# VHH binders against EKC/KEOPS complex subunit cgi121 (cgi121), part 87

Target 1, 174 residues: EKC/KEOPS complex subunit cgi121 (cgi121), of Schizosaccharomyces pombe (q9p7j3)
Amino acid sequence: MILPLFPETQVHVFVYENVSNCAAIHEQLISQNPIYDYAFLDAATILYKKQVYSAIIRALEDRRDEQMKTKTIHSEVILSLSPKTEISSAFRQFSMTKKSKNIVVVKIDSKLTEEEEFERLDKLVEGNRVEFSDEELQKLIDFKVLKKNYKLDPSTLENPLASILSSIALRGYS
Short names: E, the ipSAE of ESMFold2; O, the ipSAE of OpenDDE; V2, 0.75 times the mean of E and O plus 0.25 times the DockQ between their complexes.

## First folded at step 11 (VHH)

Design yg3 (from yg1 with T58S; framework vhh_7yz9_2; at its last look DockQ between E and O 0.85; V2 from the best seeds 0.72)
Fold by ESMFold2, look of step 11:
Structure yg3 (fold): chain B 174 residues (1-174), chain A 120 residues (1-120)
Amino acid sequence: as target 1 above (174 residues)
Amino acid sequence: QWQLVESGGGLVQAGGSLRLSCTASGFTFSRYAMGWYRQTAGNEREWVALITKGGSTSYADSVKGRFTISRDNAKNTVYLQMNSLKPEDTAVYYCTARGWDKYYPTEDYWGQGTPVTVSS
C-alpha cells in the first residue's frame, strides 16, 4: 500500500492468528536478525486498521522530520502506538512476546509486492493469515488490554477510536 | 569501555578462502547475538551473517553456502569462514554485537573493520 503523504514508501500489513512459534520469532527479534526486519505487534492490543495506519504515519513523520527516538522505522512504529514517550513501556505493551497468540506484522520500505512479502513472511510465521480488517481485528483484541494501554474510561471504551487516534497523534504534547 | 577487534582480512584470489575473527571485551559476549556486515565505498553496510546467543545462524542470500559464521563463547570470539570467494565479496568487513535492552533494540557495538580484497 502507498500512503498519500509518503508516496515513495511501500507498506504492507499482515495479520496472523493462532501463531505457534512466537517464542522462536521473539528470539530472532532479540538477535535483530535482518530476515525478521518487521514490526511484530501483539494483535491483542490492536482494534482498528486506523490504529496501525496512524502509528505508521506518525513513525514516518518522525523519520521525515529527524525526530525518531528508536533504532529502526519498525521499532518506531511500536513506539508510535503508545500514548507515552517511554520506549520500554511501548514495547512491553504493544510488541509481540513469546506468549503472544495472534500478531499484526508491519513492513515499511518494502521493495516487494504484497504477495512477495507475504511469501517471505509466511516462511517465518507458523500461523493462519487473516485479512487486515476491522472485522478480523475485533476477533483478536483483548479489550481489557486496550483499556489499560490507552487508559480508556467506560464512556470512551464504547467509542474508543477517536481517543486512541488522539493518543497516537498527540504523544509528547501532553 | 567495550571493544571489538577484527582480524584476518587481506588479499586473496577468486576461489580462495579467508577466515575473519572478532574478539570482544568489556561486555558479556555470551548474551549477545553477533553479526558480520560488509561495506563498499559509497554504499551502506550490507548484512552478511548473524549468529544468535544460542548459536543459530542466518546468512544473506549472496553468501549462503559459501560463508559460515561461528562463535566461541569461552574466547569471546566470533568467526566468519569465507570460502569460494568472488570479486563481489571485496569490502571492508565489520563485526557487530546486536544491542538489546530487555524489550527493545538499542545501539549496536561495531568493530573497526578489516579489509578484504578478492582479485579476479
Scores: ipSAE 0.674, ipTM 0.879, lowest interface PAE 1.2, mean pLDDT 91
Fold by OpenDDE, look of step 11:
Structure yg3 (fold): chain B 174 residues (1-174), chain A 120 residues (1-120)
Amino acid sequence: as target 1 above (174 residues)
Amino acid sequence: QWQLVESGGGLVQAGGSLRLSCTASGFTFSRYAMGWYRQTAGNEREWVALITKGGSTSYADSVKGRFTISRDNAKNTVYLQMNSLKPEDTAVYYCTARGWDKYYPTEDYWGQGTPVTVSS
């Protein structure tokens, strides 16, 4: 997929459910294995496609403007999901954990087609690929986690997308 | 305070073998993944191999089947056994330790490098 604002950057997003080897993947991530050069997100924290895209765009803008706060573009995506400026908080809130069962995987700067990228990723993830859609994400979300991460209240829960996108966009501007 | 010291580099003929060593100090070696990279003049540093703290290994496609990474936690040492060497393997080889806090990656630590020259 190509984003209109970043035509030279190809992005792929995959969703997996019932992943059995998140602990193994996590070990590779903490080892900074180049083969695992993705953003691994806990699907329990993601409600909308636009939430993911908003974070990706924010990360790409940060990179463009040489204002990245984290080490890699993928870690910047994770940070960009958070309303908080602390990197550790963002990772605690949104990154895949050893106990995760469902994940969203983001690849930035891919040189492969979606199918080719999937074939590579499929060797790393032991789970079932599902469609990257709001419908599928809604099946995997933990609303308690979502409410906590974005401090949603009864008023903002009527339109959680607006609140989430505002939090992402305005991070560091409060 | 973290230190990495590489050794074992040198001149070797194509088809030959070398064994590189990297000795670590200043941190708890067994808690961190170790890796090897290589670099030629004017080029970016290229990943070669990685071994996790649990002993899982990974390799770049260009060295798969020829290179073997291993570690000895008792000696705080990581090794790179290089077999069937090619002229294209000529480079300065660097040992790396991956910094990591509880939630995210931090600074990487590097040695000074050991040169490997493979003659045709």
Scores: ipSAE 0.675, ipTM 0.876, lowest interface PAE 0.7, mean pLDDT 94
ESMFold2 (binder alone), look of step 11: mean pLDDT 82; pTM 0.828
OpenDDE, second read of step 14: ipSAE 0.151; ipTM 0.609

Design yg4 (from yg1 with D61E; framework vhh_7yz9_2; at its last look DockQ between E and O 0.86; V2 from the best seeds 0.70)
Fold by ESMFold2, look of step 11:
Structure yg4 (fold): chain B 174 residues (1-174), chain A 120 residues (1-120)
Amino acid sequence: as target 1 above (174 residues)
Amino acid sequence: QWQLVESGGGLVQAGGSLRLSCTASGFTFSRYAMGWYRQTAGNEREWVALITKGGSTTYAESVKGRFTISRDNAKNTVYLQMNSLKPEDTAVYYCTARGWDKYYPTEDYWGQGTPVTVSS
């Protein structure tokens, strides 16, 4: 998607299923290896494209306004998915772990076309790329995790998008 | 206080070699991934090499095959062996310890830098 407020910022989002090497990727993330400079999200926590885009927009707005709380724009995306302000909680809840099987990968400030970025990423991730779409994300979500992460009640579970987006937008206002 | 002190920089002819050292104090060295960056005036720092806590290494494409990063946890020291040096390698070289707080990245520690000049 074009981000009109951030027209000079290239963003790419990829989805992988059946990833066999999340433990190896996680070791490189802990070491902050620059080759792995992406936001790696656990797909079990992502139901909608708009959920990811809203977190990206919030992270970019916080960077523009000099209000970032985390080290990098990619770590800020992970924080921005969370309804809470505590960094450790956001990473625990949304970041890819050693045990993840499906992931959503975000690259912000890319200097590459989508195809070029994919070629680099595909050398790092041992899994199958699928379309970044609500249809594919819905196959990978864990609704128990989603409900816990966003404190959804039964009345909102049929169309939780608005509740999720408001949580991202209103973080810090409680 | 936390410190990273680089040494081993200097002037060398193209094709020559240098070995940089970075000695850490004030933190548990073996718990950190370590890296080398370099910087020329007016530019952002450029990544050169990384070594994980477990000893796995990675390199920027511009130095792959010529530079070797290693660590000695008993001496709290990370090294950068720089072979087949080129004038393009001229920079101030910085050692870094990559900060991590169980779940998320934190602020890195940086040395003050050691200048390297490679003459043609």
Scores: ipSAE 0.580, ipTM 0.834, lowest interface PAE 1.7, mean pLDDT 90
Fold by OpenDDE, look of step 11:
Structure yg4 (fold): chain B 174 residues (1-174), chain A 120 residues (1-120)
Amino acid sequence: as target 1 above (174 residues)
Amino acid sequence: QWQLVESGGGLVQAGGSLRLSCTASGFTFSRYAMGWYRQTAGNEREWVALITKGGSTTYAESVKGRFTISRDNAKNTVYLQMNSLKPEDTAVYYCTARGWDKYYPTEDYWGQGTPVTVSS
């Protein structure tokens, strides 16, 4: 996928359910294994495609403007999902954990087609690929986690997307 | 305070073997993944091999089947056994330890490097 504002950057997003080896993947991530150069997100924290894309766009803007706060573009995506400025908080809120069962995987700066990238990722993830759609994400979301991460209340829950996008966009501006 | 010291580099003929060592100090060695990278003049540092704290190993495609990474936690040392060496393996080899916060990656630590020259 190509984003209109970043035509030179190819992005792929994959969703996996019933992943059995998140602990193993996590071990490789904490080892900073170059083969695992992705953003691994806990699907329980993601409700909308636009939430993911907004985080990706913000991360790319940060990189463009040389304002990244984290070490890598993928870690910046994770940070960009959070309304908080603390990197540790963002990772706690949104990153895949050893106990995760469903994940969203983001690849930025891919040189491969979506199918080729999937073939590579399929060797790393032991789970079932599902469609990257709001419908599928809604099946995997934990609303308790979502409400906590974005401090949603009864008024904002009427339009959670707007609140989420505002939180992402306004991080660090309050 | 973290220190990595590489050794074992040198001149070898194509098809030959070398064993590199990297001794770590200043941190709890057993808690961190260790890796080897290599770099030639004017080029970016290239990943070669990685071993997790649990002992899981991965390799770059260019060295798979020829190189073996291992570790001895009792000696705070990581090794790179290089077999069937090729001229294109000529580079300065660097040992790395991966810094990590509780939740996210931090800075990497590097040694000074050990040169490897493979003659045709």
Scores: ipSAE 0.722, ipTM 0.887, lowest interface PAE 0.6, mean pLDDT 94
ESMFold2 (binder alone), look of step 11: mean pLDDT 80; pTM 0.810

Design yg5 (from yf30 with T58S; framework vhh_7yz9_2; at its last look DockQ between E and O 0.73; V2 from the best seeds 0.56)
Fold by OpenDDE, look of step 11:
Structure yg5 (fold): chain B 174 residues (1-174), chain A 120 residues (1-120)
Amino acid sequence: as target 1 above (174 residues)
Amino acid sequence: QWQLVESGGGLVQAGGSLRLSCTASGFTFSRYAMGWYRQTAGNEREWVALITKGGSTSYADSVKGRFTISRDNAKNTVYLQMNSLKPEDTAVYYCTARGYDKYYPTEDYWGQGTPVTVSS
């Protein structure tokens, strides 16, 4: 996938359900294994495709403007999902944990086709790939976690996407 | 205060073998993943192999099936057994320790490197 504002940057997003080896993946991530150069997100925290795309765009903009707060573009995606400026908070809120069962995986700067990237990632993730769509994400979301992460209330829950995107876009500008 | 000291490099003929060692000090060795990288003049440092604190191993495609990474926590040492060496494996080999601090990657720590030369 190519984003209009970043035509030279190829992005892939994958969704897995019933993942049995998140603990093993987590170990590789904390080991900074180059093979695991992705953003691994807990699907329980993701409700919309646009939420993911908004975070990706924010991360790419930060990189373009040399304003990244984290070490890697993938960690910047994780930070960009959060309304908070603290990196540790963002990771606790949105990153895959050892206990996760469903995940969203983001690859930025891919040199491979979507299918080729999937073949590589499929060797790392022991789970079932599902479509990256709002419909599938809605099946995996934990609304309690979502409400907590974005401080949603009865008024904002009528249009949670607007609130989420505003939180992402305005992080650090309050 | 963190220190990594590589050894075992040298000159070897194509098809030969070498075993590199890296001894760590100044940190709790068993809590960190250890890895090997290599670098040639004018090029960026290339990842070769990694072993997690749990003992899981990974390799670059270029060395898979020929190189084996292992660790001895009692000796604070990580090893790289290099078999079936090729001239393309000629480089300075560096040892590294890798970890996270509160979900954020820490800086990499490196040794001074050990040179490996594979002749045709």
Scores: ipSAE 0.453, ipTM 0.794, lowest interface PAE 1.1, mean pLDDT 92
Fold by ESMFold2, look of step 11:
Structure yg5 (fold): chain B 174 residues (1-174), chain A 120 residues (1-120)
Amino acid sequence: as target 1 above (174 residues)
Amino acid sequence: QWQLVESGGGLVQAGGSLRLSCTASGFTFSRYAMGWYRQTAGNEREWVALITKGGSTSYADSVKGRFTISRDNAKNTVYLQMNSLKPEDTAVYYCTARGYDKYYPTEDYWGQGTPVTVSS
């Protein structure tokens, strides 16, 4: 996939359910193993495709403007999901942990086709790939976690998209 | 205060072997994953190998089967055994300690590099 504002940047997004080896993946992330250079997100925190795309766009804008706060574009995506600027809280809230069961995986600056990237990723993740779609994401979301992460009240929780996207777009200004 | 000192670089003929060492001081070596990167003129640093604090190893495809990373926590030293060397392995090799907080990667420590030249 190519985003219109970043036409030279290939992005792939994958969703896995029932992942059995998140603890092993997490240990490799702690070691900063380049084989695992992806953004590994806990799917319990992701309700919309646009939520992920907005975080990717924000991270790419910050890279373009030389305003990244984290070491890699993938870690910047994790930060960009958060309404706050604190790196540690963003990772605690959105990143895959060793206890996660379902994950969303983002690769930015891929030199591979989607299927080539999937073949590489599938060797790392022990789980079942599902479609990256709002339909599949809503089966994996934890609404209590979503409400807490974005401070949604009952009225916004019925249609939370605009509130979430505003939080991502306005991070650092509110 | 902290230091990473590489050694063992030099000139070697294609097909030969070389062992790099990197000795650490000024930080708790056993708490860090350690890695090797290499760099040729005009290019970005390229990852070569990584060893976790628990001893698990990973390699770039270009060196797998030829290079072996290992560590000796008692000597605060990480090694890179390079066998079956090719001219394309010519580079400056850098040792790194991979920084990590509880939740996210932080600043790494880097050595100054040791040059390796593989003649054809």
Scores: ipSAE 0.552, ipTM 0.831, lowest interface PAE 1.5, mean pLDDT 90
ESMFold2 (binder alone), look of step 11: mean pLDDT 83; pTM 0.832
OpenDDE, second read of step 14: ipSAE 0.006; ipTM 0.221

Design yg7 (from yf30 with S56T; framework vhh_7yz9_2; at its last look DockQ between E and O 0.79; V2 from the best seeds 0.70)
Fold by OpenDDE, look of step 11:
Structure yg7 (fold): chain B 174 residues (1-174), chain A 120 residues (1-120)
Amino acid sequence: as target 1 above (174 residues)
Amino acid sequence: QWQLVESGGGLVQAGGSLRLSCTASGFTFSRYAMGWYRQTAGNEREWVALITKGGTTTYADSVKGRFTISRDNAKNTVYLQMNSLKPEDTAVYYCTARGYDKYYPTEDYWGQGTPVTVSS
């Protein structure tokens, strides 16, 4: 997929459910294995496609403006999901953990087609691929986690997307 | 304070073998992933192999089946056994320790490198 504001950057997003090897993947991420050059998100923290895209766009803007706070574009995506500025908090809130069962995987700067990228990623992830859609994401979300991560209250829960996008966009501007 | 010292480099004929060693100090060796990279003049540093703290190994496609990375935690040492060497394997080889902060990777630490020359 190509984003309108970043036509030279190809992005792929995949969703996996019932992943059995998150602990192994996590070990490779901590080890900074180049083969695992993705953003691995806990699906329990993701409710909307636009939430993911908003984070991707924020990360790409940070890179464009040479204002990245993290080491890699993928880590910046994870940071960009968070309303908090602390990197550790962002990772704790949104990144895949050893105990995760469902994940969202983001690839930035892909040189492969979606199918080719999937074939590569499929060798790393032991789970079932599902469609990247709001419908599928809402089946995997943990609303308790979502409410905690974005400090949602009864008023903002009426339109959680707006609140989430505002949090992402305004991180560091409060 | 973190230190990595590579050794074992040298001149070898094509088809030959070398074994590189990297001895670590200044940190708890067993807690961190270790890796090997290589670099030629004017080019970017290229990833070669990685071994996690748990002992899981991965390799670049260019060296898969020929190189073997291993570690001895008792000696704070990581090794790179290089077999069936080719002229294109000629480079300075660098040892790396992968730092991390519970949730995410942090800075990498590097040795000074050991040169490997493979003659045709």
Scores: ipSAE 0.811, ipTM 0.921, lowest interface PAE 0.5, mean pLDDT 95
Fold by ESMFold2, look of step 11:
Structure yg7 (fold): chain B 174 residues (1-174), chain A 120 residues (1-120)
Amino acid sequence: as target 1 above (174 residues)
Amino acid sequence: QWQLVESGGGLVQAGGSLRLSCTASGFTFSRYAMGWYRQTAGNEREWVALITKGGTTTYADSVKGRFTISRDNAKNTVYLQMNSLKPEDTAVYYCTARGYDKYYPTEDYWGQGTPVTVSS
């Protein structure tokens, strides 16, 4: 997919459920293996497509404006999901871990079609691809985790989208 | 003061072999994944090979089957054995230690580079 504000930037997002090799993937991520140059997110933290795209847009805006805080655009997406400015807390809360079961995988600046990128990624992830959709994400979310990460109260948790998106957009402004 | 020092580069005929070494000091070598990159003039550095802390190796498609990365933690040294060399392998080769804080990637350490020229 190409985002309208960033027409030269090809983005792909994939969702996998029942991933059996998150520990092996994590070892490659901590080694900064270029074959694994994606943002690997824990799906338990993602409720909406717009949540992911808002973080991607924030990361791309920060890159455009020379305001990135992290080493790569993919690490910047992980930071951008967080309402907080601390890099370590953002990764701890949103990044895939050895214990994750379902993941969302983001590739920015892809030179491949979605199917070509999928073929490459599918060799790395032992799990079942599902559609990147609000319907599938809703099945994988942990609402207890979502509430904690975005400090949602019960009334906000019923309709959390606006609160989550404002947290992503306004991080660092107070 | 950390340091990465490459050696073993030079001129070699196509089809030949060369072994690069990179010796580390000033940091705990065994806690880092190590890699090799290469660069031709006017281009970005191109990844060649990686070896994790635990010894798992991976390679760029262009060198798979011809190059072998290895490490000796007792000598703080990472190696790149390059076999069946082609003129396209001509580049400056850099070793790197891939930086990682508990949760996220940080600054890498880089060597100064060792030139490799493969003649036809």
Scores: ipSAE 0.530, ipTM 0.810, lowest interface PAE 1.8, mean pLDDT 90
ESMFold2 (binder alone), look of step 11: mean pLDDT 82; pTM 0.825

Design yg8 (from yg1 with G54K; framework vhh_7yz9_2; at its last look DockQ between E and O 0.84; V2 from the best seeds 0.72)
Fold by ESMFold2, look of step 11:
Structure yg8 (fold): chain B 174 residues (1-174), chain A 120 residues (1-120)
Amino acid sequence: as target 1 above (174 residues)
Amino acid sequence: QWQLVESGGGLVQAGGSLRLSCTASGFTFSRYAMGWYRQTAGNEREWVALITKKGSTTYADSVKGRFTISRDNAKNTVYLQMNSLKPEDTAVYYCTARGWDKYYPTEDYWGQGTPVTVSS
């Protein structure tokens, strides 16, 4: 997929359920193994496709404007999901952990087709690929986690999309 | 305070071998994944090999089967054995320690580089 504002940038997003090797993946992420250069998100924190796309767009805008706060574009996506500016908080809240069961995986600046990228990723992840869709994401979300991460009140929980997207878009305005 | 010092570079004929060493000080070497990158003039640094703190190794496709990364935690040293060298392996080779702070990646440590020239 190519985003209109970033025509030079190919992006792929994958969703896996029932992942059995998150601990092994996490060890490679700690090592910053270039083969694992993706954003690995805990699917329990992601309810909407637009949530992921908005974080990707924010990260790409910050890269374009030389305002990135983290080491890589993929780590910047993780920061961009957070309503707060603290890097450690964003990773604790949104990144895949050793205990994760379901994940969303983002590749930015891909030189491969979606299926070629999937072939590489599928060698790394022991789990079942599902469609990147609101329908599948809804099955994997933990609403307790979502409410906590975005501080949603009861009225916002009826239709949380606007509040979540606003948090992503407006973080750091001061 | 921290330091990474590469050695072992030089001139070698195509098909030959070199062994690079990188000795670390000023940080807890055994807690870091270590890597080798290389760079030619006018190009970005290219990843070559990585060894995790537990000793698991990975390689770029262009060097797989020819290069071997290893580490000796007692000597605070990471090695790159380069066999069957080709002219396209000509580059400055850099040792790196991959930075990590509990939850997220931080800035890496880099050596000064050691030049390798492979003549045809």
Scores: ipSAE 0.561, ipTM 0.830, lowest interface PAE 1.7, mean pLDDT 91
Fold by OpenDDE, look of step 11:
Structure yg8 (fold): chain B 174 residues (1-174), chain A 120 residues (1-120)
Amino acid sequence: as target 1 above (174 residues)
Amino acid sequence: QWQLVESGGGLVQAGGSLRLSCTASGFTFSRYAMGWYRQTAGNEREWVALITKKGSTTYADSVKGRFTISRDNAKNTVYLQMNSLKPEDTAVYYCTARGWDKYYPTEDYWGQGTPVTVSS
């Protein structure tokens, strides 16, 4: 996928359910293994495609403006999901953990087609790929976690997407 | 505070072998993944091999089947056994400790490097 404002940057997003080896993946992530150069998100924290895209765009904007707060573009995506400025908080909130079962995987600056990238990623993730759609994400979401991460209340829950996007966009501007 | 000291580099003929060592100090070695990178003049540093704190290993495609990374936590040392060396393996080899702050990646730590020259 190519984003309109970032035509030179190819992005791929994959969703996996029933992943059995998140602990193994996590080991590689904490080792900063170059083979695992992705943003691994806990699907329990993701409700909308636009949530993911918004975070990606925010990260890319940060990079463009030389304002990245994290080490890598993928870590910046994770940070960008969070309304909080603390990197540790963002990772705790949104990053895949050893106990995760369903994950969203984001690749920035891909040199491969979606299928080629999938073939590479499929060797790393032991789970079932599902469609990257609001419908599938809705099946995997934990609303308790979502409400906690974005401090959603009964009023904002009427339109959670707007609240989420606002949180992402306005991080650090309070 | 953190220190990595590489050794074992030198001149070797194509097809030969070298064993690099990297000794760490100033941090709890067993808690961190270790890796090897290499760099030639004018080029970016290239990843070669990685070993997790639990001992899982991965390699760049260019060195698979020829290089072996290992670690001895008792000696705070990571090794790179390089077999079947090729001229294209000529580079300065750097040892790295992969920094991590409980939840997110931090800066990497590097040694000064050890030069490896493979002659035809």
Scores: ipSAE 0.797, ipTM 0.917, lowest interface PAE 0.6, mean pLDDT 95
ESMFold2 (binder alone), look of step 11: mean pLDDT 80; pTM 0.807

